# Designs tried in a protein design chat: VH-VL binders against q17rb8r558to768. Part 21

Target 1, 211 residues: q17rb8r558to768
Amino acid sequence: TAELSHLTKNVPIFVCTMAYPTVPCPLHVFEPRYRLMIRRSIQTGTKQFGMCVSDTQNSFADYGCMLQIRNVHFLPDGRSVVDTVGGKRFRVLKRGMKDGYCTADIEYLEDVKVENEDEIKNLRELHDLVYSQACSWFQNLRDRFRSQILQHFGSMPEREENLQAAPNGPAWCWWLLAVLPVDPRYQLSVLSMKSLKERLTKIQHILTYFS
Below, E stands for the ipSAE of ESMFold2; O stands for the ipSAE of OpenDDE; V2 stands for 0.75 times the mean of E and O plus 0.25 times the DockQ between their complexes.

## First folded at step 8 (VH-VL; framework fv_romlusevimab)

Design p04 (at its last look DockQ between E and O 0.73; V2 from the best seeds 0.00; counts 0 for: pae E 3.2 > 2)
Fold by OpenDDE, look of step 8:
Order: structure tokens, then sequence, then C-alpha cells
Structure p04 (fold): chain C 211 residues (1-211), chain A 121 residues (1-121), chain B 108 residues (1-108)
């Protein structure tokens, strides 16, 4: 099939939960439409599809994250366990359907770089502050909850020396966003942001609530 | 299904106290802030403040300090509003309303059915 | 304190379009939310973040926000739309949620 031939046109969309860059997203696929989607993604060699949360207005959200298939385990009954990890963020430009599953034309999102030295300095300070708060929050969690997070998401990524090296910013921000028990609507707003400063600010607000 | 169920109507004398409860169900109680909104008879909506359901920390709007106390019983997913030293002007419908969390531009997506508190001699 | 100004009442014939305004200083820079309240009932969220619509709210309901005015638009007004409508924002200066005074929509 011609699915994902350009990676921006007619991208298969899995409508389910939030996904984030660099964050593992294991899936249990049992619906026929998604079984088909997964099989096609593997057969075509792309091994990718988009993940979006459901939306009441547009069937699925305007923003999502690409998932890279790392491994698939097919079960005898037709179900599959899919090991995926978050890749690029995207904005939906057009919605479609193919053989029962949603598709989209998309554009990829990248952070806008800060060029001003003073702004970079301020961003670094904010980043370090929020990271510290995140660490504190995580350390103060109950042991059981902390263990569950570690088991499912792994450890918090380390701080990066260059905050603007990756188009999606620091990985720990996405890890934290994934583990924080906030409403998907809020998470979605953060996912759509192209400003690291804005993301950090929202994350800090969340941390403040849960501290 | 998300539901906020408030306690029944109250008739009180001036100087008495009242406690209005708001029981939440259908979601994780501690993951959403709870707000209180007052509506006097024939008047508009007035925000009273909010309580952090995770920490239990209340924040009161201007004009709602002193006699108004927000509290929680997380074991039963219940937020409460206590009003002491009741006055006639406290006669109103009181609403609990859920907030999606943490960002200040938030909205109230679910409301309790309201509790009428009447203060009369 | 930040103030939101709504007209006290708006009247519209069935099938026509109702527009309810919410005025505020530089309100276009804020997120505006709208609530519908029918007599004897609790408020119901009908628009959030200026123009987003919750599940269950008809497409007839829409919102816009720019400059100093936010607007709730109800197209194809029905008798069941008769209610009080409130706009709401967050005021960062006072750290308060602020409601408009409310608008009574009458369906003629």
Amino acid sequence: as target 1 above (211 residues)
Amino acid sequence: QVQLVQSGSELKKPGASVKVSCKASGYTFTNYAMNWVRQAPGQGLEWMGWINTYTGNPTYAQGFTGRFVFSLDTSVSTASLQISSLKAEDTAVYYCARDILGDWDDYFDYWGQGTTVTVSS
Amino acid sequence: SYVLTQPPSVSVAPGKTARITCGGNNIGSKSVHWYQQKPGQAPVLVIYYDSDRPSGIPERFSGSNSGNTATLTISGVEAGDEADYYCQVWDSSSDHYVFGGGTKLTVL
C-alpha cells in the first residue's frame, strides 16, 4: 500500500491515548481496524503510525505524536502486543479514513529556537528550576507509585547540556508529562507548544499542584 | 461518568453554621481542583475560591475569607464548604465545580447540582 | 478588579442567530469560557477556550474572542436555548476567576 509513503500524507492514526516524544507507549491491539493498520505499517516497512486522543468535535485531536514500532508480538487469536516509542509531534491538517481506521495529512512540529543570550540564560534557569522540582516531586512520591512509574516509563531522563539540541527539547519534560496524573486536555496543550519556556511553565504549574 | 453530588437544602438561623458537601465520582478525585461558586437569589455567579484536592490547601477569593472554610475527605472523594456565623446575605445556592488542573486559564467542566442555603430568622 | 460586561438580556426569534457579548479589557488575550444556566439548574459548560465545544453541546453553539469582546453565538436558536449565559475568565492580576454578569436569552 501507499500508506506513509511521504510520512505526511494519509498517515494512519491510532485514536487512543496521549503519546510523547521519546516515551515508550506499549499497546494492546485487538480491534480489527487497528490490527490491519499495524500489519500494513510493518509490511510497508514504515513501522510508524500517528497517535491521537479522541476529540468530540473532530473524532481525534488536532495534535499527536508519531509512534515507532520497535517490536510486535502477534497472538494466535489475532491480537497483538506492540512495543512503540514516541517520535515526532505533529499537527493535523486534514482528516480521512481508510479501511475503517483514521488517517491524516500532517505537518511535523519543532520547537522555535531562542537566539537571544539573555533569553537563553533565563530559559536555562527556568529549566534547571523545574527539573529540580520534578526530581523533588518524584522522590516524594509513595514507594508503590514511584515503582509503578519506573516499571512502566523507566527512569527520568537526565538533563541535557544543550536544551535546544533536539527539535522537541529535553526528553525529561516529556517523560514527566507522561507520568503526571493530569487531564489529557492539559497534556495535549503542552504537546502542541513550540516553546520550551511555555512547556516548562505549564509543567511547573502541574508540579506545584501535586506538591 | 463524572458526577458531583451535593448535599441537600439547608435552612439556618443567623449566627448558625452550615456545611455543604460535594461528593465526586467517575474520576480520580485528587487529580482535579475543586471550586466553589455562590449564586444569590436572582444574581449571577460568584467565584468563592478553590481547594487543591491533592494537598488539601484551600485558596479563598476576596470577600470569602474568615467565615468560609474549604475541606476535604479524600477517602470518600468529598469536598466540603463550611460557613460559620451565617448572615442573611449568605442566602444563596452554592455550587461545587471541577477544574481540570494547574493552569490558571482553566474552566469548570462539571458542576454539582447546587445546594440552597437559606438564612432566616 | 477585572470586570466582564454582558448585556443583561438578548431576545431572538426561533431559528435565528443569537449573539451574546462579553466585554473585558484586552479579553482577547485571555481564554474565555461560557456557561448556560437554565432556571433551577446548575450551570453547564457550553464553550471553553474561546471556541472549543464540549461533548454533547450542539454545533449551533460557537465562540469567538478578539480585542475587547468575546462572543457566544447560537445559530438556529431553539426554545430550549432560553437560559442565562455567563462568560468566565481567569484574572492573573488578582488570581481570581471572574464571571460576567450574565445574559438572559429569551426566545420569542
Scores: ipSAE 0.731, ipTM 0.873, lowest interface PAE 0.7, mean pLDDT 94
Fold by ESMFold2, look of step 8:
Structure p04 (fold): chain C 211 residues (1-211), chain A 121 residues (1-121), chain B 108 residues (1-108)
Amino acid sequence: as target 1 above (211 residues)
Amino acid sequence: QVQLVQSGSELKKPGASVKVSCKASGYTFTNYAMNWVRQAPGQGLEWMGWINTYTGNPTYAQGFTGRFVFSLDTSVSTASLQISSLKAEDTAVYYCARDILGDWDDYFDYWGQGTTVTVSS
Amino acid sequence: SYVLTQPPSVSVAPGKTARITCGGNNIGSKSVHWYQQKPGQAPVLVIYYDSDRPSGIPERFSGSNSGNTATLTISGVEAGDEADYYCQVWDSSSDHYVFGGGTKLTVL
């Protein structure tokens, strides 16, 4: 299991949309190459593949998120409905191809933990401020938009007691980025960040624009 | 797909007013800030300010706080620049330009074609 | 106000490399963006965040930024690259976007 969780070489890459840690990513898979990729992931027992957005210069972006397969339903018309959830973020080191789909050698990203007591205090203060701002934003949304978010993404995750326990930082940050209406290039830049402080600062800027 | 289409050129006398429109298409208008940029004949680009398309709140650069008014009609995805009490020095091409989140270190990814305003007696 | 200084013109033979500079006090601490403007046309973004290329801009366009100088580099220059080029930053002290004065690239 441990070896399967550390897949880093020739990782299958689905080139489609932005995915985030802990956030569900339901997929409708119709292309033969991706149907093959999904079947292989199941057959080998890895049950995961990388998700990257497209890139005009390199076929796909330099950063992405692993998707963990929770369920697959193969339809008679050749399409597949794939229930996934985001796992670890990664940086692409080397690109490849296999049977029509992209592959990559990757390096997993984790937040850099701050150890200084004053920095931890400042980080907690910033986190609590931005979390409160996010809750206010969500409560002040028009009913239609709030209902759509709840239906597609579920409720905002509870804030976490230890902000630095998870390798990708608090889950609510990723949920919020998935629902906020920002440019994909901005989303990609935030996905690549290893500093929780930087991520919270960017989230705060986005919330300020829409307040 | 993203497109900013501006109103046609204007020939005005000093003291008149003009309104330049910028109609956006191919994206969610209220999710991106709109900027106005001036270019006098033979001169460089000069940032005039921006408007928050979600709230409708304008911000004007120094020197543009009086006779220049930014406004929106979000029902038709249109930003407008009105210039009152026109002076000869207002003769320029006026551009609308989109950025992502407004007045921090962003760039202008799409521009309107420009509207030439000529102020001549 | 923060000032960006560009040379007024640069001339380069076809197929050679053009370098257009944008000078500013500690510009290396800022994000620099570059625009191409051909005669009678609106500016178009060619480089953002110092060195990133938007969709549709060829790889021969590149950028760098350190110290007091940002540079737009165009390798393998073509006649179609003749244009005015502007650098742009955000100045936090004035809360203004600032453009350089522009550089006219001539391909001889």
Scores: ipSAE 0.387, ipTM 0.753, lowest interface PAE 3.2, mean pLDDT 90
ESMFold2 (binder alone), look of step 8: mean pLDDT 94; pTM 0.957

Design p05 (at its last look DockQ between E and O 0.85; V2 from the best seeds 0.00; counts 0 for: pae E 2.3 > 2)
Fold by OpenDDE, look of step 8:
Structure p05 (fold): chain C 211 residues (1-211), chain A 122 residues (1-122), chain B 108 residues (1-108)
Amino acid sequence: as target 1 above (211 residues)
Amino acid sequence: QVQLVQSGSELKKPGASVKVSCKASGYTFTNYAMNWVRQAPGQGLEWMGWINTWTGNPTYAQGFTGRFVFSLDTSVSTASLQISSLKAEDTAVYYCARDILGATFDDYFDYWGQGTTVTVSS
Amino acid sequence: SYVLTQPPSVSVAPGKTARITCGGNNIGSKSVHWYQQKPGQAPVLVIYYDSDRPSGIPERFSGSNSGNTATLTISGVEAGDEADYYCQVWDSSSDHYVFGGGTKLTVL
């Protein structure tokens, strides 16, 4: 009954909320199926599972994010508090079920690199612009909301010198996506994008709305 | 459950004003844009514009400037449409419709109010 | 202004397949959404982003979009499907939402 060690086939899927690369995702697990899933994840040594939002057509969304278990606290009543952080994004290729919880065959997503120097320059300009807008948005938030965000998600990651160093692009984009009060459907669309330019454009739109 | 509940039918004289309300429930009001759509008798749907529920900033479609005013009362999760100097051609059913974010990126209207009939007659 | 063109009416026998088209210049590059409106009722979203279905919408409803034509397909048409159907897009050039003229689907 052990979970497969291969992280692309029969990946256990937690169907709940959005998760993002590098973003902490604390979980309170009380359902028996997920309690089992978490326990198996730890026992097999993978310490990973996929997170997807629910989908009306396919049970869970076509895209998700892997969660790395950092720490688990088992409670006497069988519940668990799980400290996780976002890892790789994935696309669902096939859906399955195992002992009550969902599984999936997946492929990992990575950004497509921009090679053209002019495009890189434009991307940098867009990035810097949107980052500035994000900072402004956050600074203009009411103190109580800002404090809540900081408490739950931490500070916004700093700008990276190389925008294409990480396969998921800059971390601050995911942080921002997580804290913006936008519908999960929009968040999901951004998560699925393999173009940093497209993500930035979408994020900029969201920021514009909430400014 | 998401619901948009609009105010009741209105019968007005030409030159009068009317205010149609749309009360939202079941979701965070300020996180979703609100649109207004008009449908004249026997005609199709016509987009009137939208209002940013976060900022309160309205945007009006071509042909719906001047006499049409979008407003919000966020304390009660209500969007309103006011039409002044009513004309006979303003006779229509008016709908409020929610989208995720205002008027961009190929958004759609996932929830609609039940509609408010406004009749302008002498 | 961007224009969406729908046939005024489509008739189909029960159990058969209805196809409602929505024409627009390079509409395949846009996301098309479809609404069903029954007499005396508000529109209801039945397809969004060309082919996605909201919760509660039967699998009989499907959508496609390519080139200059988007299509709403209703398989196994039922009497309850009789309604007006509207396609809708966002036009970035004018910053307007645009509806088609609507198609009356009659179930024979």
Scores: ipSAE 0.721, ipTM 0.875, lowest interface PAE 0.7, mean pLDDT 94
Fold by ESMFold2, look of step 8:
Structure p05 (fold): chain C 211 residues (1-211), chain A 122 residues (1-122), chain B 108 residues (1-108)
Amino acid sequence: as target 1 above (211 residues)
Amino acid sequence: QVQLVQSGSELKKPGASVKVSCKASGYTFTNYAMNWVRQAPGQGLEWMGWINTWTGNPTYAQGFTGRFVFSLDTSVSTASLQISSLKAEDTAVYYCARDILGATFDDYFDYWGQGTTVTVSS
Amino acid sequence: SYVLTQPPSVSVAPGKTARITCGGNNIGSKSVHWYQQKPGQAPVLVIYYDSDRPSGIPERFSGSNSGNTATLTISGVEAGDEADYYCQVWDSSSDHYVFGGGTKLTVL
């Protein structure tokens, strides 16, 4: 059971878009290779596959996010509608191929917790500041864009009382990255970070540009 | 394919004005910052400042806060540099260059225009 | 204001290794980006964030940054590498981008 939830070898990789922990990632799958990959994930009981963006040098990026399959609808014309949500982040250690789709050996990523009382205080102050900036940005969006975000991604997750409780940090950070129109290189940079302070700082810079 | 195509070279008299345009294609114009870089004959690169293409707010480097104006026309994905009251020392090649989030963060210029030569001669 | 210092020129024999330095006070705490400019052409990014290579740039281009010196290293130098090379940083105290003075690489 634990093995099924924590695959690290020959993990199937969908090469397409950015995915983030806790964020829905609905997919419309038409390519036979990815339909096969998804069916195998269901048949083996793992119900997971990795999502990575493409990379010009290495086929796909060095970092990604596991997607947990919630629902699959196989259509009669051969397409699949796949409802997923982001899980654990990972770093790619080794690349492979199986039956036309990519695979990877991976290492899961978790945030390094800050334990010093002064550092925790500073982290809380930064978190609250950046969260406020995110709320202001969302409130000032045009109604049509805000509606589309709400329909596709849901509302911004509420801030958490213990901002270091989750292994990937606060869920609202990932929701925000999913909806902001920032270059994938910056999205990947944030995805790869194990420091919540560093992540919040970079999110602040992104928000400042779009505010 | 990302491209930045600048307007053609200009020969101007002192006291005149010039407008250098930079038309972007192959990406969402308002999602990336636009910078202007000057290179005088035989000299190195000199950063002039940037414009936030999302908000329209320009930021000018020290020494470029007077006669230099950055502007946008987002409907045609174009950034412009206007130089008024031209002086002989304004003779240079002017480049537009894209970065990701502008000079508020540790960024680099991933794409450059071909350059526009402005010559100021009486 | 923050200053980046580059040697005016570097000469290297074909097939050898060129090293172009970019000096700055505590530059090791900054990210350094490098541009190649051939005569009559716009600059082209060759290294970013000290050591990362954009697509299309050969692996023989590499970078390092520590202490007060960043270095662009070009191994197996070819005649086509002959160009001016500029380092660039972001100076957080001024919110300015800063270029070095440039280094002319000559392949003899």
Scores: ipSAE 0.497, ipTM 0.804, lowest interface PAE 2.0, mean pLDDT 91
ESMFold2 (binder alone), look of step 8: mean pLDDT 94; pTM 0.957
ESMFold2, look of step 9: ipSAE 0.483; ipTM 0.796
ESMFold2 (binder alone), look of step 9: mean pLDDT 94; pTM 0.956
OpenDDE, look of step 9: ipSAE 0.716; ipTM 0.872

Design p06 (at its last look DockQ between E and O 0.03; V2 from the best seeds 0.00; counts 0 for: pae O 8.9 > 2, placed apart)
Fold by ESMFold2, look of step 8:
Structure p06 (fold): chain C 211 residues (1-211), chain A 122 residues (1-122), chain B 108 residues (1-108)
Amino acid sequence: as target 1 above (211 residues)
Amino acid sequence: QVQLVQSGSELKKPGASVKVSCKASGYTFTNYAMNWVRQAPGQGLEWMGWINTYTGNPTYAQGFTGRFVFSLDTSVSTASLQISSLKAEDTAVYYCARDFLGATFDDYFDYWGQGTTVTVSS
Amino acid sequence: SYVLTQPPSVSVAPGKTARITCGGNNIGSKSVHWYQQKPGQAPVLVIYYDSDRPSGIPERFSGSNSGNTATLTISGVEAGDEADYYCQVWDSSSDHYVFGGGTKLTVL
């Protein structure tokens, strides 16, 4: 009974913030156009929409993340409380509009698997080192900041046995990118990234700076 | 709105010292590295080094390891460049410039201070 | 000590295309960033990572990088584009940022 994810044409787009795979993205929605968009997503059974940040040269960025709706509460005051979690990453191919909200034709992104034996060994070594750095960073946070992260994002996902099994790479990487002070210069680049080595390297540089 | 505001221009005699300040606003100061760039009159840009605003650790480019000192006051989001034993050749415009994590990987300077002219009259 | 070489000056008529080069050994394997500096002003980023344009920079500014040469291209040059232009890279062997010597663009 699992929901098939095959939506690629005229995908409804919420233009607001950065979302990442597996990461919660709670929303407070008050604009009628987005309330309509979300209601339609529920009524059609898709229960998902794309999230993109705005772009000064286009209406929204060339990359985004699908959000899967988990819970919606339509409030009497005209607001909606929407619990979502990040799903597949995508690239925007074409832009459109429907009833005041943006739409897009998209293609989904997946990591490129590394098959060279030496490269796999180096990737495992890098992963293990960066994971340990991330754990140390999180444990050294002041209690207030750590509590805020736990409340908003939950616990850091456990390291995974097969680093390349998931199409988007290890979930803990996305969790960490969501909670680290990632510069806007990197937000879309990180989301579009198909190389786990490159992603781990950028995370390592950020953690090293703050150690 | 990110902004880097530098201290005013200075006129100094040889042998004196000068301190150029760079006050940051519109972002979390300790999340971004601060660089210093020199431009002598009529000449190009010369990178002097950077300071890790989180740890306070400076890194100096070759040729800037002696009389040039980078420092911070994170309580007021300010980076400073001190030049001691001033020489005529120190006459230049000094810029602060922000990058993300310093000169540890490929990066660029997205915001610059307005520059501080230091003139050393012999 | 990695070296970037730029021509000292380039002259272009209004409305034409200016091309400013930045030469370096194997520069095509590096990311090149470009800055515009008008007289008495701080530099302003106009291109990063070879060809990306920051928000607010006109589309007539573009960049390319291959082999031993990176190029900043300004289409439809205007009088307001008259400035010094600097290329910059990161040199991984020294952990050093390196600027080119600068190119004065004259619009005439």
Scores: ipSAE 0.526, ipTM 0.802, lowest interface PAE 2.3, mean pLDDT 90
Fold by OpenDDE, look of step 8:
Structure p06 (fold): chain C 211 residues (1-211), chain A 122 residues (1-122), chain B 108 residues (1-108)
Amino acid sequence: as target 1 above (211 residues)
Amino acid sequence: QVQLVQSGSELKKPGASVKVSCKASGYTFTNYAMNWVRQAPGQGLEWMGWINTYTGNPTYAQGFTGRFVFSLDTSVSTASLQISSLKAEDTAVYYCARDFLGATFDDYFDYWGQGTTVTVSS
Amino acid sequence: SYVLTQPPSVSVAPGKTARITCGGNNIGSKSVHWYQQKPGQAPVLVIYYDSDRPSGIPERFSGSNSGNTATLTISGVEAGDEADYYCQVWDSSSDHYVFGGGTKLTVL
């Protein structure tokens, strides 16, 4: 199981939308190539595939997020509803094809840890500030919009005591990134960052824009 | 532990003004909205509005515009309610109540102040 | 404006089950929260999101919500349960929090 969780070669790629660590990503799969992909993912036991947005030059983006299949509902007509959640981020090293769907050789991304105590303190302060700003932004949304967001993405994760415990940093940052109505290219840039400080800074800029 | 501590009882004349404070502790003040709720003697709870504790932007419920002002002093984690041109009908207990800043669409008030009695009498 | 309707009073014998209703148009599509208020005290959250119970609230307290009626149920009623109970919702049309009129629960 550990081996399967760290697959890096010929990873099947679902080309569709942005996905993020810890964020649910429900899928309605109706294309034959992706139905096959999902089926194989289950049969092989990996229960994982990569998610990337489309790219005009390279078919799909250079960065993506692994999706863990939690549940699949197969419909009589061959379609499937797939319950997935975001796992590790990755960078695409090589692109390929298999039976109609895209594949990739990938490397996983992890945040670079901050070791300096002063920097950790500053990071905490920035984190708390941006979290509050995020809460403020969400609070100012009308109930109907909040309802929509909660329906699709769930509740905003709480603050974490240890900001560097997870390789992808705090979960709320990814949740927020998922719900913010910004261009996927912008979201992709944040997804590719290995610095929590940098992500927080960009998120703060976005929040400021919408405030 | 989360605590909301409000200022003491007030006795005012009609036409005067009053300021009720609500000091928060035990959590990050700016991460939760603050609501104000009024309860006239022998009556039910009435929502007055809320204030964004990060931006300071207040929203007033219908019937609570004009004479009612929500404000903040974030340096001391305090929300305040000011009522001007007091009337006899303003006699009530006023509560501050915490609400998470946009965590859910149908939020609830998980922590309340102890209430501040404002009596307006000639 | 959205209106929540509660009975003004409910009486129950000790050890019995009390049911306090909160009526509202299509309230089943909303999340209903309940507060307990004892004389001279601030309200205390006892049920949120129809049926969830905060830490420290006894299991005797439960909630349900469907159709046009939400219900707070208190099983094995104790003398200490005597209080006013308020239901509350968020009204998306007006962007207002709305409270019910409150129900006085008397333990006989």
Scores: ipSAE 0.008, ipTM 0.543, lowest interface PAE 8.9, mean pLDDT 90
ESMFold2 (binder alone), look of step 8: mean pLDDT 94; pTM 0.958

## First folded at step 9 (VH-VL; framework fv_romlusevimab)

Design q01 (at its last look DockQ between E and O 0.03; V2 from the best seeds 0.00; counts 0 for: pae O 8.4 > 2, placed apart)
Fold by ESMFold2, look of step 9:
Structure q01 (fold): chain C 211 residues (1-211), chain A 122 residues (1-122), chain B 108 residues (1-108)
Amino acid sequence: as target 1 above (211 residues)
Amino acid sequence: QVQLVQSGSELKKPGASVKVSCKASGYTFTNYAMNWVRQAPGQGLEWMGWINTWTGNPTYAQGFTGRFVFSLDTSVSTASLQISSLKAEDTAVYYCARDFLGATFDDYFDYWGQGTTVTVSS
Amino acid sequence: SYVLTQPPSVSVAPGKTARITCGGNNIGSKSVHWYQQKPGQAPVLVIYYDSDRPSGIPERFSGSNSGNTATLTISGVEAGDEADYYCQVWDSSSDHYVFGGGTKLTVL
């Protein structure tokens, strides 16, 4: 019940991999502590937990993404098969521990909207250019890699009419970052970005290297 | 787990050629750029340029556009530096060093080869 | 053509703090990376993006960058910290990486 009252305090943290807004994150969970954490999230009705990568200095990174639980199956062999999708991004403010799993007090992150008419037009032009570049890159992948991406991540989301409607920006950007071989030096920086222009510029940079 | 292993040291005469190899392991070779760095005896580090391991396209720093050639064999995850018409001034330790996307933004070298000493002596 | 200037040497007593500077025009607007090179060895990254430490680098290593000077700070220096230290940036005007001239740290 305490966890229901404080979505930003003592948030359960799964320490494993990068997760991104709107991107599916299927999990096979073996450890009793994480099975307990997931069961509690369902029982309290929040149906969410944070995902962070590990950090040598602090146990887990300063940034992460909430995962929304869609389905969970507890298997006889001790595994839990958990179907999740990425939600809100967050910054870790304070670390804790509960029954063997990590917890955090967090602050949610959202994109800063651009309001200037000329800047919006420039952002649209950049978006359309980078989106076209992403489509070309995907079409030119070797068949094996394209098929693997489709199987694990699904199709690239369609571009959105209003680039700034969603708090995290266009879904296709996050899908692309999930499938690109993004170096760790980028992963946390990208997740923490509040500027769609910066995110598009980073994506363009990566696509140019692989084109 | 990430490792860059360079070929052995070389003793050469002026006018000869040398090829320094750098074999990568523990990561997907074509996802990361490869850089070459020179260090003359008693001197500092000097960036020579980089090669895009996905496209094979090299970029050379100013002063390295002539006798220095970067190449790849992606089938064995190997980058190579060839130096032709060797001069005494080419005596140095040559390092390969990995970054993500090459010298197109502010990036750093997270892993280095052990270095290959090339000595040019009569 | 962007130039980074480092002092050729710095001497520090064991247990004290070493400060190694890297000078450049408006270097505070750039990201600075630092490498340690011990005798006969390849360089090793010790600081990136001005102040971040890679895994395995002790908290004694820290960095700062403002104005025309970036600084690598090593507190509680040990004999094992004796090495050459290089700063590095990316020069956006040439799309080149640039190293400083290096600083020999001696622990007396």
Scores: ipSAE 0.598, ipTM 0.823, lowest interface PAE 1.7, mean pLDDT 91
Fold by OpenDDE, look of step 9:
Structure q01 (fold): chain C 211 residues (1-211), chain A 122 residues (1-122), chain B 108 residues (1-108)
Amino acid sequence: as target 1 above (211 residues)
Amino acid sequence: QVQLVQSGSELKKPGASVKVSCKASGYTFTNYAMNWVRQAPGQGLEWMGWINTWTGNPTYAQGFTGRFVFSLDTSVSTASLQISSLKAEDTAVYYCARDFLGATFDDYFDYWGQGTTVTVSS
Amino acid sequence: SYVLTQPPSVSVAPGKTARITCGGNNIGSKSVHWYQQKPGQAPVLVIYYDSDRPSGIPERFSGSNSGNTATLTISGVEAGDEADYYCQVWDSSSDHYVFGGGTKLTVL
C-alpha cells in the first residue's frame, strides 16, 4: 500500500520522449536531476518513474507512461544508460518538483472493456484488419529502416487471443505506435485513449496515410 | 580492498603552495569521481568540490575557487589537491573521498583517505 | 544555501539508544547520508540513502528521514560509538554537497 501510494503520488517524471506500454525505452541520462531521480527510484525499490513529453504550456504532457527500470549502467563520466520498458499509462493530476526534477500525482489509465458480443466481434475484425495493414507496412519498409526498428524496438509482437486481457490492450499496437513516424502530439492522443477501438482507428488512419 | 592513501602532513609558510595527493587502489580509479573535503581544527566537514576521474573536469564548491586546483594522474590512480597562496585559514585536514556511483550527484562518500594535515604558520 | 542543523552534542549511557537528528528544510525529500568520525580518524560511512547500512556496520545503526528531520539511531550504544556524527545531503539548487555541523556523541 505504501508502495502504491508512492507510485501515484509525487511520481518522478522524466521529461523527454514518448513511452508506451510494453515497449522498450532505453535512456541515456546525463542531467544531474535525472541521475538523482534514477538513483532514488532504485533505492526506494520501485525502480519506476514516469515518462512524459515536454509541453510548452504545462512543462510536460498530461499523459505519460510509467517506465520500469530493468538495468542501469553508470558510466564514469556521469552518464547512465538505463534499460527501461513501458508499464502503465497515466494521466497527470497534479504537477510538482523535487530536487530539480518534475513530479506528478497521477491516475493510472486502463482500457474500458467492451462487453457486448457484437461489439467484441467488430473489435476483433478491426483489430485483425489493422494488424494486417501494420504487417504490410512494416514489410514494405526499406531494409535499413526495418533493421533500425528491429534493433531499437524488437520484433512486432504477435496478435493476442484475448484483446482485452491486458489493461492496455494488445502490445503490437503500442509497438506500432512507437515506430510510426508521426508527431508526438498524435501519439499522445492515442496514448490517452481508453478505447481500443479508437486507438485502432487512429492507427489505421496513420497506416493509410503512409501507404 | 578499496583504499585511498593520502600524502603526509605538510607545514607551510603563508604564501607558499602545497599539493596533497590521494592514491587509489583496489578499484578502477576512473570509474569513480573523487571528492575533496576540508576540516579545520575543531570544526566540521566542508565539501570542497569534486573531480571527474574520467574526463578530468573539476568542479569547485563556493569558496574554493581560484587558489584550489584538483588534478589527476590516472596512470598512477592518483588525485591531487593543490592550494596556492596559502593562508593561515587554510590550516586543516584535507580528505579525499570516493563517490559511490562515480561522477554522479546525490552520492555518498563510501571510502575516505586517512586525511592530510596542512598547517600554515609563520 | 541549504543548511543542515545538528545538535552539537548528545550524551547517552551504555546500552541505551542514541538519536542524532539532522534538520533541514524538507530534508525528507532528500537522500541523507551519515558519517562517523572518531578522534584523529577519517569519517566512515555508517548510513546511506536515509536508512541503508554499509557492509560491516552493525545493525545497531539505523536511519530514518521524513519531513524536516533525519535521524541516526544507535541502539545498544557502546563505548566505541563515541564519535562525531555528520549528516550529508546534496543540494540541487546550489549543486553542492552539504554537511551538517556534526554531533558529538558522548557515551557516559
Scores: ipSAE 0.013, ipTM 0.554, lowest interface PAE 8.4, mean pLDDT 90
ESMFold2 (binder alone), look of step 9: mean pLDDT 94; pTM 0.958

